# Ledger of designs, part 34: VHH binders against Short-chain dehydrogenase TIC 32, chloroplastic (TIC32)

Target 1, 322 residues: Short-chain dehydrogenase TIC 32, chloroplastic (TIC32), of Arabidopsis thaliana (Mouse-ear cress) (a2rvm0)
Amino acid sequence: MWFFGSKGASGFSSRSTAEEVTHGVDGTGLTAIVTGASSGIGVETARVLSLRGVHVVMAVRNTDSGAKVKEDIVKQVPGAKLDVMELDLSSMQSVRKFASEYKSTGLPLNLLINNAGIMACPFMLSKDNIELQFATNHLGHFLLTKLLLDTMKSTSRESKREGRIVNLSSEAHRFSYPEGVRFDKINDKSSYSSMRAYGQSKLCNVLHANELTKQLKEDGVNITANSLHPGAIMTNLGRYFNPYLAVAVGAVAKYILKSVPQGAATTCYVALNPQVAGVSGEYFQDSNIAKPLPLVKDTELAKKVWDFSTKLTDSQSGESSS
Below, E stands for the ipSAE of ESMFold2; O stands for the ipSAE of OpenDDE; V2 stands for 0.75 times the mean of E and O plus 0.25 times the DockQ between their complexes.

## First folded at step 21 (VHH; framework vhh_vobarilizumab_d1)

Design c22 (from b22 with E50D; at its last look DockQ between E and O 0.43; V2 from the best seeds 0.48)
Fold by OpenDDE, look of step 21:
Structure c22 (fold): chain B 322 residues (1-322), chain A 123 residues (1-123)
Amino acid sequence: as target 1 above (322 residues)
Amino acid sequence: EVQLVESGGGLVQPGGSLRLSCAASGFTFSDYGMAWYRQAPGKGRELVADISSGGDTYYADSVKGRFTISRDNAKNTLYLQMNSLRPEDTAVYYCARESYDIFTGDTEYFDYWGQGTLVTVSS
């Protein structure tokens, strides 16, 4: 349910900014990875996390762009500690390289913000011959999370602080293909729908978080995994009316368009706010727990997505899933 | 169908100039940011310059002051004016369309690439 500017149970609303939802929070000693930190709400997320004392590793496809953003953030946030590392989520090789490089730094990892993504693009295959939206939005993050999970577990145990995995999903998860996830037709060009493919990828983000929650609980580790809808942000109006985005705009027309600070609020809330402590496997909107598509509660589907994703990532590396 | 077609590449002497063009079709060109990338032999693909839908530009340090990215929305064409070319500028140059996620504002990725055009700078 949308509050149309009213405060939810959290005390925050669709109008709340990332700074507001993290006010008073001390993130000193925390290290975060933010994917897609070179544009959109990823920038604001990185900024606000930094503002709260978090060491932020900006995982970006273009390190030049990342460097520019870093420079800007440092100007705005004196003392901010930011690193820029290359990550192309559409390439499993890049993801593996990033993970390896990150581990080599010896840095702890408290927060993993899976934020980067693409939307409603024409049918295209990734470098790994996977439909690009699925590859980038879901599979890349899936692999990244998988590769860094041990680091997060170690960090959580050593620091005695809760780790948090935050998957940026979307209300678009409701607009996946009728069957939910098309496991056998991920790369089917003939039946490809740009928006449904987007929805599918975002659906998988939620399912990924839910399966992680289950596994983390079973493992007895102090790490949470949640997904969220950031909202729709107003940047270039023309982009909302082009043929590729028109459907998406229509789908979210009932929602309040947010500024970038507002758009980053839910992410920062889930990442840093103490109200979210111990909460895992939930879907957030407007810095409140929201109800996702009922399908996301299907644990069997979540497991299938996990297994399918594991198989795809293993096949690329030449590793066999045991 | 979205198409990006680069042209204008060729052989040029050091200090020379070239103008690359990228003809875009199949989408509302004016609504999207665009970029030029290049890939030299044995190297990874790197950003040369980008231009937002609003006309804001960014350049890699290696090409600042020498290259100019521009766009003509009426012609659905992206341009890269390359002046004072150097041997190290030798590469296949690609144009790319910026992706956009309305929920995150993410423009980090590109959702379409051209076939590329070869630029060779040699004496």
Scores: ipSAE 0.474, ipTM 0.759, lowest interface PAE 1.0, mean pLDDT 92
Fold by ESMFold2, look of step 21:
Structure c22 (fold): chain B 322 residues (1-322), chain A 123 residues (1-123)
Amino acid sequence: as target 1 above (322 residues)
Amino acid sequence: EVQLVESGGGLVQPGGSLRLSCAASGFTFSDYGMAWYRQAPGKGRELVADISSGGDTYYADSVKGRFTISRDNAKNTLYLQMNSLRPEDTAVYYCARESYDIFTGDTEYFDYWGQGTLVTVSS
């Protein structure tokens, strides 16, 4: 970026809001899933997509809090079409149940917004015995996308509208383990770093979008897959600092951190803006194409992550024969 | 240092009651949602109930109507009142703190966990 807040090639900047980057866009007839839609930028993403006429399915772990968020959005957007469905991305069983339930509704799917995540937790295994950040941030979304891809293919063909898969990553993808991805050591507690494991999971989200781009292009389907960094969000800073420091940080943080509307902008831009039509396999920041870590261009690594993720999700299904 | 210390587990007969407590320290308790999870022998961890920082609650279907989650922000304590206990409620119960992803503001998952307290329902 040239200056803090300087506009990029898109005409938008780090300070642009989700409403601004979708101004004038008509999303009527589109259906989206947004994971993690009961908190943070997931709420704003759902709100702005619905403001533009998109039918949004809020995929949330806590459906009571999801229902309350839906009520709040409807107050702001009286014509909003919102559904709330339960999804725990740390549980492959939950992901499979969600996908089965979604298909049973007969709803189309144009936009898949893989937003939910967990950051920098202490070492813990998911219900499927997989390191929790990898399981939640990457593997849950990988499986969700795989299970819904045929629905997205059918939708794009029948509606003649471009499908879009949007993977939320982070600039932390640059700070994964030195190996990039620790395939043999994903569950190794003794060498676990909470911040590097977060970075690893977000690196896999970029690699997932890039490998998906390759496969969708080979299949000739009208679906794009992109990744993004939303920026750091200014919310309850007291969670990070003592009370006296939180006041001081809050006073200066408005010059460094994004508000929630600004944090959702890149997601909504990639999901809905016509400027992104036909763009796939790119990493976005501040509503513009940005340069990720060069490692994400390693097609062998992307394929290896894909195959590794496939085996982990297949083994959970209990299949042992070929 | 974030610490979560569960207590109140024990042996109880079917139909009985227990109240679990979780003492929290090392963070501003009132700013975070909290949850109870459980892990039965040979199974993965399962969400039992959660409560947001604003007091909104959620319960797994298996415990609805029998369990009540609550919090006392003045005492930095999370509670789980368990009534009408069944043998399938036998598990180690864990207190968990809501996570916060600074890049998305996502709080749907949990980042710190206690060591757990064992609940055994005899039958």
Scores: ipSAE 0.523, ipTM 0.767, lowest interface PAE 1.7, mean pLDDT 89
ESMFold2 (binder alone), look of step 21: mean pLDDT 83; pTM 0.831

Design c23 (from b22 with D56E; at its last look DockQ between E and O 0.62; V2 from the best seeds 0.00; counts 0 for: pae E 4.4 > 2)
Fold by OpenDDE, look of step 21:
Structure c23 (fold): chain B 322 residues (1-322), chain A 123 residues (1-123)
Amino acid sequence: as target 1 above (322 residues)
Amino acid sequence: EVQLVESGGGLVQPGGSLRLSCAASGFTFSDYGMAWYRQAPGKGRELVAEISSGGETYYADSVKGRFTISRDNAKNTLYLQMNSLRPEDTAVYYCARESYDIFTGDTEYFDYWGQGTLVTVSS
C-alpha cells in the first residue's frame, strides 16, 4: 500500500497524475477504446491518451454527452483524434452493436480500457434480466472484450505492438459476498446487498483479467490483461452522503481521495507506460503493482466466472457456448 | 431513503400536451443528473431525455423539438413537458437519478427509478 504520496517501485505514487505517468510516452499509431469516457476518470483517460497521440474511441451510453466531452478535449489537445460511439454495457445487444460497428470502421485496436460502471445501486435487472451491477460492470465488459479480442490479436500481430486490456476494478472487490461469486444467486433479490454486489462485479473484473492472461498466453499473442484500483475520486461531496456511497466511502476511508487527473493515473500507467510492458494478470494501484484479494489467484474460480459469463452472453444471442 | 415519485400521466389526444413531474427526496437533488425514460407495451425501456446537474439537456431523436426536460432544484422536482404527443409516445414514463461511482467518478448510468406514470395518447 502506498500512502501519503510515497512513491512505489514504479517511481509514481497516489498523487501522480495521468500526465505524469505517461510523460514522454508516444502513443502515435495506437487506437484505444475507452468505455465510460463521458464522465469521471474516463474523460481524463481519454484526454491523456489523446495527449499522447492515441486515437481514442469514446464508448459512451449517451453520445451527445460524449460529443460534448470530445469537443472539450479537442480544445485542450490540438490535433486530438477522438470518435464517439454508443455503448450501453447493460445491454448485450448494445455491446454487440458497438463491436460490429467498430469492426466495420476497419480501425485497429491496441488498447481496450474497460472503465465504465455503476456502483451500489438498488436491486435492478438489466435489459437482459441480469442483476444490473453484474451486467454493467462485468458482463458488458466481458462480452465487449470477447467480441473485440480477435481485432486486438490481429492488430498486435500486424503492428508488432503489444496490445493491452485494462479492467477498472476496485478495492471494493474485497467486499464481495462471502462465497466470492454467487453464481446461483446472481439475480436473487432477497439476499441482495448493493455493496456486496458491487464488490462481486469488481471481483469479476479482476478474475476476468486473470483468465484472459492465461488464455492470451496459451494463444501466444502479444496482448496483456490487467486490472486496477483507480482510487477514490474527489468530486461533489454531497454525493458521498448518499447512503450507499457513504458506506462505500467508509469502506475506503483509508485511501486518499484523488483528483480526476490522479484518479486516471493508474489507468493511463497500465495502458501506456513502458514499465508495464509484458506485465499481465496483475492488479495495480497508485500506478504500482498491488496485492489483490487472494481469492483472485484461484484459477478455477476465474475459469468458472469465464464459463458462467460465456453461458450468459451466449444465451442472450442464441448462440451455442463453445 | 431515496425516492422518486412520478405524476402527471393520463389520457391525451394526439397533438395534445402533458407535463410530467418527478418529486425527488432523500438526496441532494441539485447534485445529480436526472433522466426520463419510457417503456411502451411490449417494448424495452428507452431514454427520453436527460438533464445534468448543471442543467445541460439531451433528448432522444424521437422527442426532439416536442419534449422539454427541466428541473427545479428548490422544489426537488424534475419535469417533462410533452407537446405534440403522438400515439407512439404511449408508455409508462419513469424518472431516474444518475449513478455515481466514487472510484471512477462515472455518472453514465442510473441507480434509482420511480414507479412510473402512464401516458396514453389515443383518439
Scores: ipSAE 0.565, ipTM 0.816, lowest interface PAE 0.8, mean pLDDT 92
Fold by ESMFold2, look of step 21:
Structure c23 (fold): chain B 322 residues (1-322), chain A 123 residues (1-123)
Amino acid sequence: as target 1 above (322 residues)
Amino acid sequence: EVQLVESGGGLVQPGGSLRLSCAASGFTFSDYGMAWYRQAPGKGRELVAEISSGGETYYADSVKGRFTISRDNAKNTLYLQMNSLRPEDTAVYYCARESYDIFTGDTEYFDYWGQGTLVTVSS
């Protein structure tokens, strides 16, 4: 094993930063939505995309925090084009409101970065009565993508630029429930495992990108869909360790875990790098194509998750319940 | 183990005030953002107010100007001052701690919740 991460076929490694993997890329004329852009690697993703000339719409739950992040980015990148819009991915009503408001702006959409996520340990239900990790990590992004897909299709045709949908998953997708996806037991508190529910939601993010790839290819549309694992991020080790252990782990972990700039690299690589042109239905890690759990290649499962998600998002239509 | 214990709920007349407290233990309180949520009968949970570890605040439109969130890191306590209370503020109020996602560094979501404290605003 390489001490500082092996360089892959892309020429990049686990240690590459978002700036490094986008060096020399001109994103002028592109418009992106980045969910969860007020914290963590979402901030760095928004910063680097804007550094490369992309007009970034930061879709965030807390718009006051988003406005502060925008202010900080503009200081670092004078002339950055950033907007802040409210989005609560755990609420179908919020997702529908966001999509409607986005369309009313008349903005194009080239890049949809489905970045936001949670790792909630206790069992909880969203406002739509759906287990919170599944609702937030998968269904919110599923619905958002569905509502904005026509905008992305018209943008790719009119601009003649490849559209890209980027789903952040996790290596935790390997640790879903034995069934893969528990269609009948999503809300079953008695059998809930917080780690497996997280893995389930991230498995659905990979399956979503794979089913999108199939449908977009069938439609003959110049839009790709890929998933990725950003890596484990070393930001707040004190939350997990006592003071003495955190120091010892931190001293070694900086060679294993990623910094925030490194954690955003794979996202920015997939979103902007010309090496990814025409690549769809793949799972990325460390700015390279990686091998996901074989189950994600099951096209019947991907279709079943799609149909299940369609049913859930249709039954939670915000227009009828507003 | 992480524990959040709310107190200060009760029955109050419209226009009245209450102050809720949330005693936190089992984690380094000053490192985490915190929030108050509420749930009215038959409705889903609604964000009321958030405060980051650095003290930045956010309020739902329905409570802006009437409620104030604050924290005392020396006492490991989160507060919600509720003024000009209305019947529609009747709900169980929950204290919540930010979720930490080791993969993204995202802290916008909440992973631990208290049992809640009932606030009833009735004439």
Scores: ipSAE 0.125, ipTM 0.525, lowest interface PAE 4.4, mean pLDDT 86
ESMFold2 (binder alone), look of step 21: mean pLDDT 83; pTM 0.830

Design c24 (from b22 with S53D G54S; at its last read DockQ between E and O 0.72; V2 from the best seeds 0.00; counts 0 for: pae E 2.7 > 2)
Fold by ESMFold2, look of step 21:
Structure c24 (fold): chain B 322 residues (1-322), chain A 123 residues (1-123)
Amino acid sequence: as target 1 above (322 residues)
Amino acid sequence: EVQLVESGGGLVQPGGSLRLSCAASGFTFSDYGMAWYRQAPGKGRELVAEISDSGDTYYADSVKGRFTISRDNAKNTLYLQMNSLRPEDTAVYYCARESYDIFTGDTEYFDYWGQGTLVTVSS
């Protein structure tokens, strides 16, 4: 059994909610993109950011589902500024279309919340012929960030407000393949492990934030990049357990797992809380700085992942019609 | 372990009807959103219809008013009623299950797919 309410240096704990960690924060004038904003903690992230006055663009695969979520949020937060735009992170064509359409709106961009993902799927290749978890969780967000970075730089310079890139990772990043990242075996079906591939993708999300931090500091821009583990969500526990075991797990799970408002807290803390001003290249858990796998500090690995991801996303850049 | 098995495809005349079924096993069916996708030869896989775990339905514009997605949670079965069929509806139809990430609750992507059932609409 564990004590889950212990407050950290931030004054918040694993039990803190997204509303609590943003209490008193005025987000008016900020614009955010939240990927995966039609389900899970993505919904709560969008809701709480909009509650604090942020203009939220919900980047979702199904815009009809997104529109229903937007409608529900507006009932809770009258006057919320929400847009719904289509984004399929497993498709580089979709990512490029999204970025192009976003830029055409002329909207600024202060906060990029790289939240969406898939977990533990069977071996599958994306439309771009890349293993699906790596493509969706890491490459889609890598490309999205790359395509929107100039907009974020302009916004930060013109508004004089800190930009923030927030990459959702997971404690599962510790359980990647023994190599860390299997550059030469990303698409190797015979050695594929669904959980290790998930961990690999989430390890890349931490490495991505760390390499961004280095490059943004070199460029002298006021944009931070951080990663986080949101915790595990209490709802739908039976999806990953045998149905007959689900009742036994449920009896204990409330002491280990988070509600959706608690699961969104670390994301909202990193995105909006003034305590995070100027903090970059860190990994957060329970609304506090935490210690990731030591491998993420390997600057050569972070650069290698960056270069590998650049090669994969650039090699697909001319495939929009053919 | 997870299995999705489509049935009900076949050859049908324009204007005709078919009902597709997808038998699901190896998971708690009522906990997951489900979808029908289709793929014509030489084309990408496209969404036809979705149904959430709570029963909310969504349709591609190309099939609105002609197709109806439904589910029977007691029988672990997903359905697609296809009416007023057109030659452009010719495709392999796939049943798909929404993925679930226990850390974020994200359900926007699909992790399991059936092998498909062929629907041919021709004169």
Scores: ipSAE 0.654, ipTM 0.859, lowest interface PAE 1.4, mean pLDDT 90
Fold by OpenDDE, last read:
Structure c24 (fold): chain B 322 residues (1-322), chain A 123 residues (1-123)
Amino acid sequence: as target 1 above (322 residues)
Amino acid sequence: EVQLVESGGGLVQPGGSLRLSCAASGFTFSDYGMAWYRQAPGKGRELVAEISDSGDTYYADSVKGRFTISRDNAKNTLYLQMNSLRPEDTAVYYCARESYDIFTGDTEYFDYWGQGTLVTVSS
């Protein structure tokens, strides 16, 4: 039963589609990176951005899968400009390689959509020996953003257009560990909770956007950074029989399931809609500003996450502190 | 509980063949993409082959034309037919399930892994 969501202040609701929230928007001249663009709302995000004239670089783990998706999008959107580049967020090396390759293209960067992620997996370490959800959902995007930020700054200045960083968080950020972020136990298997770890990573996505907002303001650059909850996506019900997914679904049962077009709406709204111009450091839901966990307003925590993430990413760059 | 159990590994001569199996349980197998990974001694884990829930397949360049990934949804089993085996194929082979983020629908990553089965190709 599709509960009729009321329209918010933006004029959009939980039922709005990515096309609807970007109707009339001209994205010509913009270039976007979309992580996780080979599946889920990442595909729809890439499609709709391209539909609006945005040059989309699909940052995907499997380039063959990405190529197939690209082909499908091009069939649907004549004249769409799409590129496929390899990105494994769970590997800092892959992130660095992607950033380097992207820079080598000479392409501008107006929009960075940090969309990819893993959810509620068992305790595992990434290639960099970091808890996989934290590594993939947060650190990967953190590093990617860090590496491409100068390109975004340059692009914004040269084009005189606002840059936008969009972090895909979720309402799961409310379900992190009791302490919020476990800096000292990020790799603690004994106390690991798959859902809380997911929540922690998503919490960090919000905090990351907030800290970026602060820094960008200090730097006087015309770039915004926001986070969002896309909604729960309606997929094959069989996928919910996984006990972890079942718990996750239970935890978000209060939310209305969305189609993929609806699920991509908030992302596309935040990325392209002129109503969001100048808005930074906010958390969006159903294409409206929403209230995140109060904890995300803790600037000290945001800074701590930033510093912690910086330390972790620097330690893997092989740059021996001579 | 989600479980993946690999079998079929062993010692084979160069040019030989093996068929690996991965028995899946604890979830609706047909709804998930699956993959085979391998890890050779002293090397990182690498993707060997992937099969989507719809049956689309991907292969690493190193195994194209030699390996075939398939699935039997009725048996909840993933397979890897390995032909024309080479010494460089020696590795522990892992079965993996594609992850699913219920908020983004992202399936690019893998959330569950088997314990692996050893394949040794040696004369």
Scores: ipSAE 0.786, ipTM 0.898, lowest interface PAE 0.5, mean pLDDT 93
ESMFold2 (binder alone), look of step 21: mean pLDDT 84; pTM 0.839
OpenDDE, look of step 21: ipSAE 0.615; ipTM 0.831
ESMFold2, fold request of step 23: ipSAE 0.483, 0.494, 0.474; ipTM 0.791, 0.793, 0.777
ESMFold2 (binder alone), fold request of step 23: mean pLDDT 84, 84, 84; pTM 0.847, 0.846, 0.846
OpenDDE, fold request of step 23: ipSAE 0.774, 0.778, 0.749; ipTM 0.893, 0.896, 0.883
ESMFold2, last read: ipSAE 0.399, 0.378, 0.446; ipTM 0.750, 0.695, 0.773
ESMFold2 (binder alone), last read: mean pLDDT 84, 84, 84; pTM 0.844, 0.847, 0.848
OpenDDE, last read: ipSAE 0.781, 0.776; ipTM 0.897, 0.895

Design c25 (from b22 with F103S Y109S; at its last look DockQ between E and O 0.09; V2 from the best seeds 0.00; counts 0 for: pae E 11.1 > 2, placed apart)
Fold by ESMFold2, look of step 21:
Structure c25 (fold): chain B 322 residues (1-322), chain A 123 residues (1-123)
Amino acid sequence: as target 1 above (322 residues)
Amino acid sequence: EVQLVESGGGLVQPGGSLRLSCAASGFTFSDYGMAWYRQAPGKGRELVAEISSGGDTYYADSVKGRFTISRDNAKNTLYLQMNSLRPEDTAVYYCARESYDISTGDTESFDYWGQGTLVTVSS
């Protein structure tokens, strides 16, 4: 049936929940960072990882909200191991501070869940003078991953446990600008499209995981990197909108819109499920390997995005003499 | 169409007060968290205060004890009461709505922003 997703090769479907896809998995001894863990899918991801015994560090912009979420999770999961740390992904300074503080704790790092994001804001620049969706959704996570990678390498070597980097993308990655990534026009207000800029940022999240896969394999490191789309939506709106089509889409969308437990399933599947062991450089949907936009397989584009992101994050390193 | 319209900005003396309003339309206001951001000349965005759909509040350290965020769900209006204003509070103030990204389920970000209202604190 159209509205009852069939099981994929994993044995799971679009309707599977995060608890279902991790049933019987023992995460004891693993430590995870989950960005954006104070709301939505991030909360459920943190809850289910902690339910499976993972020590979860909730990386959140609002630590008061994070503390309240932690209290609620502990009530639901007695013995949950949760910490709350401040992280503003739109600020390179905040990302560097978070990484430095995390390393100072001496905590290991097995799972890095790059979950946080924003969607469809008007044109704005971050404190680092970078278009806000690109800065928040992609560059913040790019820098965070770069700064924590040595910790993840040490953890995987010492624990003999596979490290996993999980980048949340979106099917909206298919709706980026026509050129894919507009390197010279990231900050161009006059041609800014809020939805295409969102798609661009999510396309970069897939490309990031793919380039990271290549580099981790070259380094011989037991860490995987994958991307995913957490929800499934039906859209036939195209570029033409009218009130009758909007009503029809709304009526159907309720049958394909995932609940929060279902929306967190693919993230938790990729993070914890043994079926994903050794799988890297793949794009997941509905707890199964899925087919992304073919452009994400362009290794030259992935390298170009990596180099561009490196340049932007290095220029904000604060290495000036003053 | 989601719309957020700020008002209440203006010129005030140091130590003065202003109350900003944000009229919201095009969505179920009570279901969303809301925030105030500001952008001073030559600086990036800065969170000022936020309020969840359930009424929980958060304040930046720079404004604690001086600013109060509130909401009136019956009037679809977000407020920022600003007391004991200082020259460093000079900025364009933006109203923002918590986002829900149905493809990622990310609800911590803000997906709609007003056009801003200018607050100038000058003697």
Scores: ipSAE 0.000, ipTM 0.276, lowest interface PAE 11.1, mean pLDDT 83
Fold by OpenDDE, look of step 21:
Formats: structure tokens, sequence, C-alpha cells
Structure c25 (fold): chain B 322 residues (1-322), chain A 123 residues (1-123)
């Protein structure tokens, strides 16, 4: 536990900023999608990627907010290439639309940063009638990744550059339901726990990355998939006097509160730092490889999550897997 | 289905008062922060006031001391008491529910919006 700001094997620590962990990195020619790039870590991630020459597509639920952030980043980073596109991860339709629109741009895709997420909300269903945390944090990203994977494969092959998928998870993945993933009860209101549901969704982010790693390896493509804990960020959490969020924050309070630049460090490290080249299926914290819950190494569970997620996403597309 | 329905808008004289209401349904109102936004003609939507689930309030500088946001959880209703109204307060006022998406910006922090109610301040 790098609790005291000590540098890990990477040479970075919990105090390292996104700029520091990407210092000297040339991202010119790379294109990235960053979900949730309208606030917090997402903004900083977009900024720093842009700073390093990456073309960043900001996938945001509110395009006006995204546009404002874009404007700010452009002011800070002259010559930054940023696009804003609408994405609601809680809606499979929105995810599909985004993917379609993105593909229509003809843009390459080198980096997919699955950053957006919600935390510890009351039980509610998404537009697709799926528990909202699961739908937003996991299923949305799952579908997005699935839809864009061929683009990433093509890009990697053509550019001869490694593609990187980065799933923002959380230490909260350790606090899932006792079962790990409740496949049969994702929509069970009576047994719903906001924190455990959050943990479950974040657990699935890790499992998703691990299964992707396996598949990517099998496919022989030069793309990596990793998950990470960004850290506890000092965001104006004063906004959220919701007891659920308070509990969630409390759960991670044992970790050093990070600034937004520090909070984005691990993401940017995993996305751009050459030290991570060839590394896939790992869980990162404080810009270092960390040990996740042992359960995430369960390949059968990862496969089950994959299959379950596939089934859920397919059922909405009307495409009966014949 | 989550629904937010604003009411109470209308025409008022400068210096007058108006009370807006937002009726919420389809969710546990008490668990969510709420906000009022407004959009004047030709301008962007701007935050007017916020109230947390715990009752903490925030106000834009332009309305501080004049507007009061409040909520009645028993009635699932959000209120905006507007006093000392000015012509520049003329706008469509929207109520919004706070989202649990901690990665979203100001406007993305809200996931549901009402249809809005028009407030016109004119002499």
Amino acid sequence: as target 1 above (322 residues)
Amino acid sequence: EVQLVESGGGLVQPGGSLRLSCAASGFTFSDYGMAWYRQAPGKGRELVAEISSGGDTYYADSVKGRFTISRDNAKNTLYLQMNSLRPEDTAVYYCARESYDISTGDTESFDYWGQGTLVTVSS
C-alpha cells in the first residue's frame, strides 16, 4: 500500500500528477475517446492527453458542458484537437449511436478510456431497465468497447501502434456482493445495496478488462486492456450530501485524497506511458501495478460476466443471435 | 418514470415576487439533490440555485439574497422563492434532479429536467 507517497516500481506515487507521469511522451498521431470528459478526472485526462498531442474525443452526456470544457482546454493547450460527442452510457441506444457516429468520422482509435461512472445511487433502472450502476458503469462501457473494438484493431494494425483500453474501476470493487456478481439479481430492488452494487459494477470493469485481455491475445492483436483505481479525488463532493455518497466516500477515505491532476495520473499513465507497453490484464493504482481482489483472476467469472453482458446488450439490439 | 413539472411562472413587475414549484415523481425525492436553472432568451442555461438532499443550499451570485431554494420532501416538491425580481431575471426556469455521476460537469450533474416555466419581469 503506497500510502506514504513513496514511489513505486514505476517511479511514480500517489502524489504524481497526470502531467508528470506522461512527461516526455509524444502522443501525436493518437486518437482517444474519453468517456465522462466533462468533469473531474475526465477533464484532466482529456487535457493531459491533449497536452501530449493526442486527438481527444470527449464522450459526454451533456454536449454543452463538454463544449465548455473543450474551450477551456483549448485555451490551456494551444493546438489541442478535441471533439465533443454525445454519449449516455446508461442507454444502449445512445452507446450505439455514439459508436456509429464515431465510425462515420473515419477517425482512428488508439486509446479508449472508459472513465465515466456513477456511484452509490439509490436503486433505479436505466432506460434499458437495468440497474443503473451496472448499466452505466459496466454495461455501457462494455457495449461501447465491443462496438469500437474492430476500429481499434484496424487502427492498431494500420498504424503499427499499440492500442490501449483503460477501464476505470475502483477499490470499491472489493466491496461487491458476497457472490461477486449477482447475475440473477442485478435488478432486485429488495436486496439492493447501493455500495455493493457500485462495487459490483466496478468489479465488472476489472473482469471486463481481464476477459478482453484474453480475447485480444487470442486474436493476436496489439491492443492491451487494463483497469485501475484512480484514487479518492477531492472533488467538490460537498455537493453530494447524499448519505449513499457519503458512505462511498467513507469507504475510500482510507486512501489519500488526490487532486484532480493526481486523480488522473493513473489513467494517463496506463494510457500513454511507455512503461505500460505490452502490459495487459493488470489493475493499476497510483501509477503502479496493484493487486486487485483475487476474485478478478477467476477466468470463469470473467467469462460469465462477458457472456451475461453480451446477452443483455444483444437483447436490446433486436438482433436475435440466431 | 421520473417526472419534473415546474409551475408558478408568470409576469411580474420589477421588485415583485414569485414562487416557483417543481413537482417531482417517479423517484425517491428525498434522496436527491435538486437545482433550479434558468435560460434567458439568447443566453445559455445557467445555474440559479441548488439544494442537497440534506438541505444545504447554493446560490448563484446574481440571485444571492433575493432567491431562496427549498424543498418539501413530504410533498416531493422543490421551490424557488424569488424576491426583488429584476428584468434580467426574465427567463425560462427549469428544475433538475442531481445525478450520482461524479464524473460529470455542472450540467451533467443533473440527469432529469422539467419542461420549464417562464418568468417575465417587466414593467
Scores: ipSAE 0.014, ipTM 0.316, lowest interface PAE 8.6, mean pLDDT 89
ESMFold2 (binder alone), look of step 21: mean pLDDT 82; pTM 0.825

